# Ledger of designs, part 130: VH-VL binders against q9umr5

Target 1, 268 residues: q9umr5
Amino acid sequence: SYKPVIVVHGLFDSSYSFRHLLEYINETHPGTVVTVLDLFDGRESLRPLWEQVQGFREAVVPIMAKAPQGVHLICYSQGGLVCRALLSVMDDHNVDSFISLSSPQMGQYGDTDYLKWLFPTSMRSNLYRICYSPWGQEFSICNYWHDPHHDDLYLNASSFLALINGERDHPNATVWRKNFLRVGHLVLIGGPDDGVITPWQSSFFGFYDANETVLEMEEQLVYLRDSFGLKTLLARGAIVRCPMAGISHTAWHSNRTLYETCIEPWLS
Short names: E, the ipSAE of ESMFold2; O, the ipSAE of OpenDDE; V2, 0.75 times the mean of E and O plus 0.25 times the DockQ between their complexes.

## First folded at step 5 (VH-VL)

Design ge41 (framework fv_mavrilimumab)
Fold by ESMFold2-Fast, scan of step 5:
Structure ge41 (fold): chain C 268 residues (1-268), chain A 123 residues (1-123), chain B 111 residues (1-111)
Amino acid sequence: as target 1 above (268 residues)
Amino acid sequence: QVQLVQSGAEVKKPGASVKVSCKVSGYTLTELSMHWVRQAPGKGLEWMGGFDPEDGETIYAQRFQGRVTMTEDTSTDTAYMELSSLRSEDTAVYYCATVSYDWKTGRYSFDYWGQGTMVTVSS
Amino acid sequence: QSVLTQPPSVSGAPGQRVTISCTGSSSNIGAGYDVSWYQQLPGTAPKLLIYGNSNRPSGVPDRFSGSKSGTSASLAITGLQAEDEADYYCQSYDSSLSGWVFGGGTKLTVL
């Protein structure tokens, strides 16, 4: 009998976007109960991430309560940040595998067509003016905007990412760390051909320094300080890194080879 | 806004093929994901296949794979559904329908439907 | 095998409330796939009535509402009117079949 799987989608996604993923799971782990949470779909995915966390929390509580053996989370793109916060704010989660599919875990600093649609005159170099305002922080995209050239603004204005990463102090930080550390496995997936997540190493807790040189997870202050438990998880053997080239951002949940290599082994 | 106009009724013998057309107006066919649904007299709706609204690939219901072919002529904004090796149980009204994504809700729906084409298979 | 199950018929009097159920399984509604509802008047093509569990297209009155819970969905019609007499179909996506599935249909009779 397999543990139930809960899927959390990303920006502008719907449950239909995960049809191939569910087909793969059914083929390799028949009988697995898989639930794609159909909350904050479409433009509602632009709502503040803390609001999304509260809504998804309400939805996962009864699923987790009915599965005393534990559950697995598969969280795609922006959804990976929602799941990061869920694991921190829930005092009683029973998540075994947290599978992060190409999620900007250290933030986003890259131009996309979606940003041009929302902010037509913006470029990555000037988006900090919008995102690090109170108005900008009402949009999910801005909650994980991480401009490496304006660290002071990011640390002071980020209402979400800087807090869950322990980059800025929060009264609940110790409890959030304790809760996050209950996870069985943290499975990180991403790759250089994603084309949206910038830098792609953000999916593995790497990120740009002030010169836009990527520093990997082990060189990050959040890792070195063990701010929310990454160093402890790695020492415990609980972090799995599964990079794969040749996969574009919208294909992570529909590539069979990716599934077999990076996801299938963690769905006990 | 969008209108779907289907070809007229057909009577075919067992073993023949039928090709139903669906003309799009009020929008361009290349911007739409066309699907096909049938309904036997007095029975319910049955999805046959269509173009995946996310990747544009054709997808067919398992029971029709090998017998159905769905194509498009973008120069005339016309979609086609061809069903081969007809049997008496293929007697049904065949509908074309568009599948659209509503970005506000993040939801897919079969939002516009053709008027239907009655296909009768008899000897 | 994971067909969506609807009652074959329901009935009500004008002004009353009726509910039409749509029972699925873990491979469709239970998996998180949304539910759409279609109204089919005699001799006509189906018309989209509800999509994405609870959303109404323009022109559909608010006395029609949809909901989803667990492996099931429901269509509620309040203030029942004679013109509501029709066949109603639910629809979802099914991961075991890799395709869309419809319920068997419910004939609504206004007494």
Scores: ipSAE 0.672, ipTM 0.863, lowest interface PAE 2.0, mean pLDDT 91

Design ge42 (framework fv_mavrilimumab)
Fold by ESMFold2-Fast, scan of step 5:
Structure ge42 (fold): chain C 268 residues (1-268), chain A 123 residues (1-123), chain B 111 residues (1-111)
Amino acid sequence: as target 1 above (268 residues)
Amino acid sequence: QVQLVQSGAEVKKPGASVKVSCKVSGYTLTELSIHWVRQAPGKGLEWMGSFDPEDGETVYAQRFQGRVTMTEDTSTDTAYMELSSLRSEDTAVYYCATVSYDWKTGRYSFDYWGQGTMVTVSS
Amino acid sequence: QSVLTQPPSVSGAPGQRVTISCTGSSSNIGAGYDVSWYQQLPGTAPKLLIYGNSNRPSGVPDRFSGSKSGTSASLAITGLQAEDEADYYCQSYDSSLSGWVFGGGTKLTVL
């Protein structure tokens, strides 16, 4: 009787990373059909996010069609941004709970091993030169790079995040907002000890201003203007915030206490 | 150059416990996930469980839950699998194997296997 | 018995092509989990032949190839040689069991 669960992985990740999560779901909700989408694994996770959205969309359509009572999404790290776009581009999605595991919803401004592998000589302060080029926008990491000291370049060059957040105009914005608002619950999970997502409050739609002071979701223009429905969802009681300390970036899908506290209650 | 060397054959009576060791060389134990797989004489492969060094967690196959314990000693690069309440149907070759992630392909594989440890349960 | 279904045996003559099937369900291969293939010679530990549906480890000849479609996978061996006589096992992950699963194994006989 439980709704099916669809899992979308993150950067340089694959389906095997979720083995503990699947164990937890099987223990608390036995019989749940869980599909971990095995697309854009490893270095293919670097493909442009719009390309990934198209591929994941093709995979989720038949799953959603077979579950008229609805489905749940669990989307990890970069995968949370893929799921944000899926909910906007799909006119007919039937997602009940969208569970976002430590995803940089307002973007990333921090050095990581992945960035050093791709751009070994770059510092976070200089990465805007690469990411906001047409070439840089062909990499998923750059699609959500958000330099708070060059916000004008982010708004002009971001081919993905600025558009799905409604920070820059798009012809489909009204339809995307309408589609996103069909979600039953938006469950946001993240924490200060993540170590990768910078600022960690990006997982809760908070982000740096030009002085690197974090402004929370309710202070963001995207919230105040209700650009894609955050203010409407919050007023509806549909946004759940579940911060947890002590969890590193690669442990969100393998911590039992996190699962029981933040995920389990939203799997009907 | 990963090499897995397992402990020698064991003969046990029904109701006893057996503890099989797997010494890893060529990589540190904390860099690889260790899985345990058994094979009864003339039968196929059966996955028993794993120890994951990233989080220190164990995952056991349902039919062994409550009878198996998997541990590691990082100071000696040795993994252990202990099976209790032995029955005659537990007679099998027990293998340890490493699971590695290939970032180029985004895929996991059981890439290195120990030589196997024969455990015989007889009265 | 086993969660993944393989034929118990297949046979072929030297130089021929043989295929070994591996049939799963919606909770494993059908859920998008990768398939790996292992070769086991008599008295030895299994050896990885194919991982991630179709990838070969270094040292595995290109006459071994893997494919996956829907809930099933196949191992193809072209240019069959006497040394290929062995047991072959497929493997995947199963979400309903929260664990790894193997096929029942296929004995390849070179005639």
Scores: ipSAE 0.000, ipTM 0.479, lowest interface PAE 12.5, mean pLDDT 88

Design ge43 (framework fv_mavrilimumab)
Fold by ESMFold2-Fast, scan of step 5:
Structure ge43 (fold): chain C 268 residues (1-268), chain A 123 residues (1-123), chain B 111 residues (1-111)
Amino acid sequence: as target 1 above (268 residues)
Amino acid sequence: QVQLVQSGAEVKKPGASVKVSCKVSGYTLTELSIHWVRQAPGKGLEWMGAFDPEDGETVYAQRFQGRVTMTEDTSTDTAYMELSSLRSEDTAVYYCATVSYDWKTGRYSFDYWGQGTMVTVSS
Amino acid sequence: QSVLTQPPSVSGAPGQRVTISCTGSSSNIGAGYDVSWYQQLPGTAPKLLIYGNSNRPSGVPDRFSGSKSGTSASLAITGLQAEDEADYYCQSYDSSLSGWVFGGGTKLTVL
């Protein structure tokens, strides 16, 4: 029998987006119980990420309790950050594979292809003005806005990502690291043709320096300091990196080749 | 405040091209996207497309693809919209407009409009 | 055809309340995209009246208000005045078209 799978969606998304993913899982792992969480759908995905984490936590607790052999998480886009926090705040999670589908794990600094024509052309350089305020931090997108030109503001004002990544001190940091390290596998998926996640290497814990040059995970202070366990997980052989070209942001959960290459091997 | 001043009225023959200009003042052109909207006499507003000066990207409404070209000259703070292969049904007032972000409300709007340029296509 | 549907005309007497509807679909207003409203006096450029569903720019009287619910939006004008006689347009973004869309316009006649 296969471990249950819990799916967490992304920004402006819902469970309907995963119909192909569910079909693929049923074909390769028949009998798998897959639960796609219908929380914070559509516009409600703009609510603060800590609020979303609490709601998703309440939903996953009974699923994990019924599966003593463990569960898998598949977390798409913004949902990958929700799952990052879930793994840190839950003292007793039993997650085997955490599969992150094109999630901005080091943050976002760029306009999305879907929102370009709503926003001024210089929005990315000016968004720090509102995002790094108490009002801005009431919106999920601002919780992971990571302006590399105003890193001091990001570190001071980010109420979510800087804390979860251990980039700013928090009283619970040691416990959060211990909890996160219980994960069996961290499977990172993303690619250069995503068109939404900017830089796309954020899905692999890479990010811009102050000159907008991308530095990969192993060059990040959070990795070097092992702030929440990335270096320990890599040394343990628990991090899987699966980049794939030719896949747009909305296609990660509906591409059969991606599923067979990057997801299927981790669904025990 | 931001002001958009457009070029004067033009009369063109079918098959010709027209290039409308929109001069921006009171703000840096590269910090605003310029959108183009037209209105045929007695009819409604129709969005044509936009130019993104940061990336040099353009987006055009499907029905204008292949006939419209939007450009900018940052040295003169002027945006341009060129429409080719003109037909009589292209007779309209053409507007430029800016999209701005209101930091107080967190919302976007087409907040500044040019006065419009009448383009008449007739034989 | 316009993507957003407005009534072609509405009318009212001075001092009355009128409401102009704007009906969209799941790819625009229903997807959560904001609605803006524009007033166009004869022979002039459109003027922003409401943005972000319900916000008024500086200089717009509080007699004008906007609201949004589901796939539709409404512009309400209270204390109708003769100077309000104009064409009114709603606007939103459409994700399936990857572009901005306007309603067909509503002519307001003040009797």
Scores: ipSAE 0.000, ipTM 0.424, lowest interface PAE 14.2, mean pLDDT 87

Design ge44 (framework fv_mavrilimumab)
Fold by ESMFold2-Fast, scan of step 5:
Structure ge44 (fold): chain C 268 residues (1-268), chain A 123 residues (1-123), chain B 111 residues (1-111)
Amino acid sequence: as target 1 above (268 residues)
Amino acid sequence: QVQLVQSGAEVKKPGASVKVSCKVSGYTLTELSIHWVRQAPGKGLEWMGGFDPEDGETDYAQRFQGRVTMTEDTSTDTAYMELSSLRSEDTAVYYCATVSYDWKTGRYSFDYWGQGTMVTVSS
Amino acid sequence: QSVLTQPPSVSGAPGQRVTISCTGSSSNIGAGYDVSWYQQLPGTAPKLLIYGNSNRPSGVPDRFSGSKSGTSASLAITGLQAEDEADYYCQSYDSSLSGWVFGGGTKLTVL
């Protein structure tokens, strides 16, 4: 009956964090097979994102094979970046709806408790020194650190985000774009009260310029150049934007109103 | 090091209500998820409900919805479980337990348990 | 009827290995929810033995180990000792019930 749903968690998360989401899905779409991938849980979520992409890829292949009519992805926070890369590297994915829950799609530039635990004396203005080193790029959170005051360093040193966003050239860029464009719907969810994702508009492909003024998706070079297909997806009506105020970062997967408004309509 | 100390045994008649307390020490109650689990004589463990700090709400098992109320008094670090319309089948040991999230492993556990409160329902 | 199925009893001799199974479904263990294990000695409260499928709390000897595969989990006890004689319960979360669920319990007898 309903297409199966695959859930990819975020930084320092596990499958239990999604219990409310699964409850909502069971209520509105009974019989849906939901798989929360229990890879890279807790501290292992700090592993480099390309390593996580490989592991999640191996896990989703048999699930997609069982569902020739398609699957849906729900990807939370950092998990949304993993899902971006999955859709690009998989030549044969059958994803209908890719639902991104408050994911830093253009990167992160904000202080968090996670960064303070890893780098106790760092401030957001200083993290470029560690994150854009080879050692720093071995941590997932540094893979999407995007300092708008050191954009040249970000473009040169980012081993993950700059590549999947097409901000730096990669031999596979054309294939990645073709693969990503097979997605049925890109559902972007986020909001001003998140408190972790900075700027919150990163969840909608907006980001800071050098003066920390947010430029929205349509003003980004990534969009204008159509580097991985955002302009093409928007033109075909495949991008859904669902901002909601009043939701903190850890509540996106446990708010019933958010689920009914932004997620439920895209689960078939 | 969390310690949970529960109130003493109770004997109630059918139709009455019972309110079991669970005093928490070693942590602030506002930072803990307190859940309630019961065990009828000679039977297994049955989850009744608990406070979910993730959404700030109390979740009850469907079987007890409408009969159970779980509250907290943060000023005394005490959690309460009140079960109404008591039946003979409610005779059991009632446990409070903490549910903790270990960010290092990304895992949840019922890591500390109270000593249990025997509630006997007899006519 | 328990949502998670355990054998009602298992037995072993001192020094032996025993394994206790916990069989769930697609709404709990199969949905990716972790499995915890509890040891209950006669007349005492349950004690956390394993959480998150395979993690041991401080003070639990490494003779106790947990694993999970598909819709099932297992608790393994090696070097069996007389004091291991107790009831063992598995636990997970069930999305269709929106709540925590326990197995029916397994009585371990040390021969």
Scores: ipSAE 0.120, ipTM 0.676, lowest interface PAE 7.0, mean pLDDT 90

Design ge45 (framework fv_mavrilimumab; at its last look DockQ between E and O 0.94; V2 from the best seeds 0.00; counts 0 for: pae O 3.1 > 2)
Fold by ESMFold2-Fast, scan of step 5:
Structure ge45 (fold): chain C 268 residues (1-268), chain A 123 residues (1-123), chain B 111 residues (1-111)
Amino acid sequence: as target 1 above (268 residues)
Amino acid sequence: QVQLVQSGAEVKKPGASVKVSCKVSGYTFTELSIHWVRQAPGKGLEWMGGFDPEDGETVYAQRFQGRVTMTEDTSTDTAYMELSSLRSEDTAVYYCATVSYDWKTGRYSFDYWGQGTMVTVSS
Amino acid sequence: QSVLTQPPSVSGAPGQRVTISCTGSSSNIGAGYDVSWYQQLPGTAPKLLIYGNSNRPSGVPDRFSGSKSGTSASLAITGLQAEDEADYYCQSYDSSLSGWVFGGGTKLTVL
């Protein structure tokens, strides 16, 4: 019978936001136990990502313990970064498919309604002044802010993304890499019409260079150095890329065609 | 200070239709999602349907599918629930309620309720 | 028959603590959907008492609290008072039904 599915939401989401996704799973994989982790909803989604990782870890442990055949993760937007960290810090995770649903895996560099609400007078070019401070790193969105014009500040000040990407050294890096590599499949989903994730190729480990030209995953130092295992996973055939046009940021978990094409095949 | 005011009590014969109205005041009507819940005398609450607060689509409970129609008139800030092919077991108080999103907590709730409309179906 | 199971009645004396359970399944509370609680005084419309598992709307005393664990939720009332005598309903969302669901209701009597 089917492995349980754990859903990790994104910024300002609630479990209700995933009702369509759960309906699709029930239709195609009847009997699947699906749990949307109802933690860090609303404003709490702004808490530091390491704090969220700790809370989600506590919720995930008993689910994984009850499922010796493994579990699947579907992690949306910011939630995809939480899941990246969960797979690294958990010495005993049994995740088969990690489905990353439009998540800024290499970071975010774009003006969005969320940022304008939080920092109404700040443009993306100036947000580095706030985000790369100790105070700024107490907000989840700053934990994955990646200004390509201030990469030195990102590498030095990022308390989360630079560390889990192995872009800055950490004592636990070798253990985190070993743990992450236990994942069965890394399914990357995203698209050009998302409108929030900037650049959208961040969902596929692509990102801006200093001239704001997007370089794909295979040109990133993190991939070339195999810092947390991307090159090893790709060589193993464990990375799946599923781009789709025409889908806005809030529609990834409610589009039937996307579900059938990119998610359904990975829910054994 | 949201207030929901419903139309008055109705008595109908089996097979007839009833249309209950719910007028909203104290808030921008288009920012609210109206849902309908009924309660038979001495019984519990039963959700009938409403407008999904995230996508605006109408959704109806399975047992009312094909018999209920929910509409809104934004020009008069009024929501309507029409139930057809009435049976004696449709005798109930019908409530409208707003479903709102609290962005601080990320939670939905049925936060304001109308006074209820008694619909009696008798032969 | 309701999708969420509540005891049909519960009773307590003034000043005591009572709890009202709401038992769901993997398609509702177990799937991660939050729970709201409503108080219905005789002859009145339901009033929102608790939303999002444990949040109180403005004006609801702190002696009312909610919690959720696994497939179940609970409403606790401490310092029970005569005016608490009412029907209490839990509510969640159900993915199998693609809709909102209510518990069968619990009649609280203050002895």
Scores: ipSAE 0.770, ipTM 0.893, lowest interface PAE 1.4, mean pLDDT 92
Fold by ESMFold2, look of step 6:
Structure ge45 (fold): chain C 268 residues (1-268), chain A 123 residues (1-123), chain B 111 residues (1-111)
Amino acid sequence: as target 1 above (268 residues)
Amino acid sequence: QVQLVQSGAEVKKPGASVKVSCKVSGYTFTELSIHWVRQAPGKGLEWMGGFDPEDGETVYAQRFQGRVTMTEDTSTDTAYMELSSLRSEDTAVYYCATVSYDWKTGRYSFDYWGQGTMVTVSS
Amino acid sequence: QSVLTQPPSVSGAPGQRVTISCTGSSSNIGAGYDVSWYQQLPGTAPKLLIYGNSNRPSGVPDRFSGSKSGTSASLAITGLQAEDEADYYCQSYDSSLSGWVFGGGTKLTVL
């Protein structure tokens, strides 16, 4: 029988948006119990990510308890950061595959429609003034805002991303790394035509240097220091990279070829 | 202040087709997703199909595949549902309704409904 | 047979609380799909009462409330009034059918 699948959504999502993904799983793996967590939907998806992590943790505990052989996580966009934090803070998780579906794992440095709506006079070049303030850190998008031109502010002000990346010292770093490393596989999915995740390589733990040159995962300091276990996972053969061109940000969970190629093989 | 006004009652013979119209006012038609729901006398509600609110593709309930066609005319802000090969079991009130996304809650719903069109199929 | 199961009828006296159940499965409510509730007065189109499990649209009194747990949902009506006498339908999405599904309906009688 197949392990249960837990789906964690992104910013302004609904369970209905994942209907195609759920239909693909039902067709290819009949009998799989799939749950889209219906917490922090709509406007609530702007709440601080640590608050979301706590709520999602409470929701996954009973699902994991009923499945001692393990579960899989499929985590989309902002949801991929929630899931990575879950894997770090839960000392009793039993996740086999963590499938990160076009998530800004190294952060976001791009103008989006929701940023224009939320901060209409801001551009990516000046949003650090808002996001790297205590008030700004009360919004989820600012929790993973990563301005490569103000790295000192990012490292001091980030209440979420700099911590889960181990870029700022904290007392739980060793425990979080240990917990994260209990995952069976980390499956990274994304592509150049996403149109929202900026740089799109953030989905693969790549990101800009100060000149906006994209450095890949193996060139990142968090990888080289193995701050939360990426180098260890890669050495184990536990990291799977599945890039696919031609898919826009909202289409990752509704493309059958993407599902069959990048997701289905990991839903044991 | 969205309003959906449907065409009048129809009486049809078995084997015929019926086309029900649904004229929309009070909102931008191209931003709405019109779906069709029917209700046989004394029975419950049954979803027939519509235009998917996320991708704009027409989707039909499996029961009606091959018998139903749903179209829209943006020049008149009117949606149409055509059901062919009618039989007595198709006697029902046919409703059009909007399926809308509320970004505040992240939820979909059938929020605005037409008045219904009675279609009677009898020999 | 309805995919979502509702009791065929419920009744209550004015001022009482009544609850209408909606039982689904792992392919609809249990998968995390939202539940909506509709009120249908005799001779009228359905009216949206609850969406997203528990949200009330403008103009719906707060004595109507909804909840979802596991594969089931509930509509609660407190302070029952004569005007509440109607048919009530739950609704969700079903991945096995690739479509929207409604419950069979519950007739509420106000005694």
Scores: ipSAE 0.624, ipTM 0.854, lowest interface PAE 2.2, mean pLDDT 92
Fold by OpenDDE, look of step 6:
Structure ge45 (fold): chain C 268 residues (1-268), chain A 123 residues (1-123), chain B 111 residues (1-111)
Amino acid sequence: as target 1 above (268 residues)
Amino acid sequence: QVQLVQSGAEVKKPGASVKVSCKVSGYTFTELSIHWVRQAPGKGLEWMGGFDPEDGETVYAQRFQGRVTMTEDTSTDTAYMELSSLRSEDTAVYYCATVSYDWKTGRYSFDYWGQGTMVTVSS
Amino acid sequence: QSVLTQPPSVSGAPGQRVTISCTGSSSNIGAGYDVSWYQQLPGTAPKLLIYGNSNRPSGVPDRFSGSKSGTSASLAITGLQAEDEADYYCQSYDSSLSGWVFGGGTKLTVL
C-alpha cells in the first residue's frame, strides 16, 4: 500500500484548490489516503505561522501515528514554511518525502497582490517598517518577509523565518536541526514564471544579497553553516530540485506535467 | 442580492433536446460561477456540472458528458443548460445555482438558487 | 446509491434536538473537502443552510449547526420548530468523481 499523503495549503486556500492534485494521486497511486488539512483557511491563514504550526501539528500527529511506515507531505506556498517548521519542532515525525511546492523557503521580498491587499500604501522597499514591528509579526506574511536591505532588522525582528533558518541563535536550534534531518527527501519545486514568490529562487533557498543579486542555495549562510541541515541533506543526496517554467503560482497543484515530473516520483 | 430566474416548464419527447435558461441579476454576472443541479420527482439532488472559476472552464458530471452543454451569454447575464437525447429518466426539476468562494472563510458554497424548471420527457 | 449517505428520515417533537448524519469516504469528506447543508421546503428550491462545515449564511438561525469529523458530517437542529419540516441535503466534493456530490437527502418530520 502507498504511504498516506498530507497536504498543507497556502495563503487563502481551500481544500477545493487541491482537487486536481488529489485526482492525480488517486489515478496514479490508487488507494492512497490523501488528507488536505482543513485548518487556517481563508483569512485565518494570516494568523502567525507559529500558531499555524501548532494547529497543523495537532492534526498530523494522529495521521502519522496510524502510518508507521511513514507519510508524505505536500506543502504549497506558505504551507511549505509551515511544514518545514513543523518538521523542525517534531522530534518524532516520520515524513518520508517533504515536497515543498513553490514555497518561499528563503523568504519573500516582492510586491504581490496579497501584499497590496494587506498593505495598500506600502511598497516592498518600505514594508520592513511594518513587518518588523511587533504587530506586523502577527501576520503570517511578515513572518517570512526577508528584506535584503535591512538584514539587521530581519535577524532581530523576524519571529519565524530567522529562527527556523537558524540565522538567529536560539536554544532549540540544534534540536530543530536534528529533527528536520529526519526527513527522507526534501523535494523543492518552483519556477521562474511563478509570478508571486520573489525571487522565485526562494523556493530553492536562493535569495537576494544586499545588491539584490540572487545567490543560489550553496552560497547562502544557512547552507554554509548548515544551520538547519541543508548542507547535510544535500550531502546525503536527500535534496531534489525540480524547477519548471511556464507555471503560475496558482497552478502548481493543478498541473499534470508538473505532478508527473516533480511530485509523483516521491509518492511511492 | 443575487437573483436567479429560470425559464418556464418544458415538455419534450424522447430523443429531443431541451435548453433551460437562467438569468442572473443583482451581481456582476462575469464574477459568478453558474452550476446546474437536477431533481427527479420525489428524488434527491444531482449535480450536473458548472463553471469552475479556478480552471476557467465548464466541468460536467461524467454521467452527462457528451449529452449536456452549458453556455453563458454575458451580454444578457444569462446561463444556459442544454440536454440532448432526452430520456424519460431525465424528467426532473432543473436548478441553476451560483457557486461562490468566500475568501474570508476559504469556503465554497452553492449560495443562490433559481426557482427551478420542470422538464417532462414523455411519449 | 448516493456518494454521501444520509438517513432517509428523522423526526422530532417541537423544541427537541435532532441530528442528521452525512457519511462520506476518503475521497470526499475524509479527504478534507468541506460539507455544505441545504434545506428544501416542500415545493421550493434548495436553500443554503450551512457551508464550510459549520458556517451559517445570513438569515439562518443559530439553532442550526454543522460539524465534521473524519469521513462524516452532521447537521444539528435545536429547538425544533414546525417550519423546520423539510428535506435536508449534505454536499461535498469528490476527487474520484471529479465533481460535487450530494447526499440522498433526509426528510425531517416535526411531530
Scores: ipSAE 0.090, ipTM 0.686, lowest interface PAE 3.1, mean pLDDT 93
ESMFold2 (binder alone), look of step 6: mean pLDDT 89; pTM 0.916

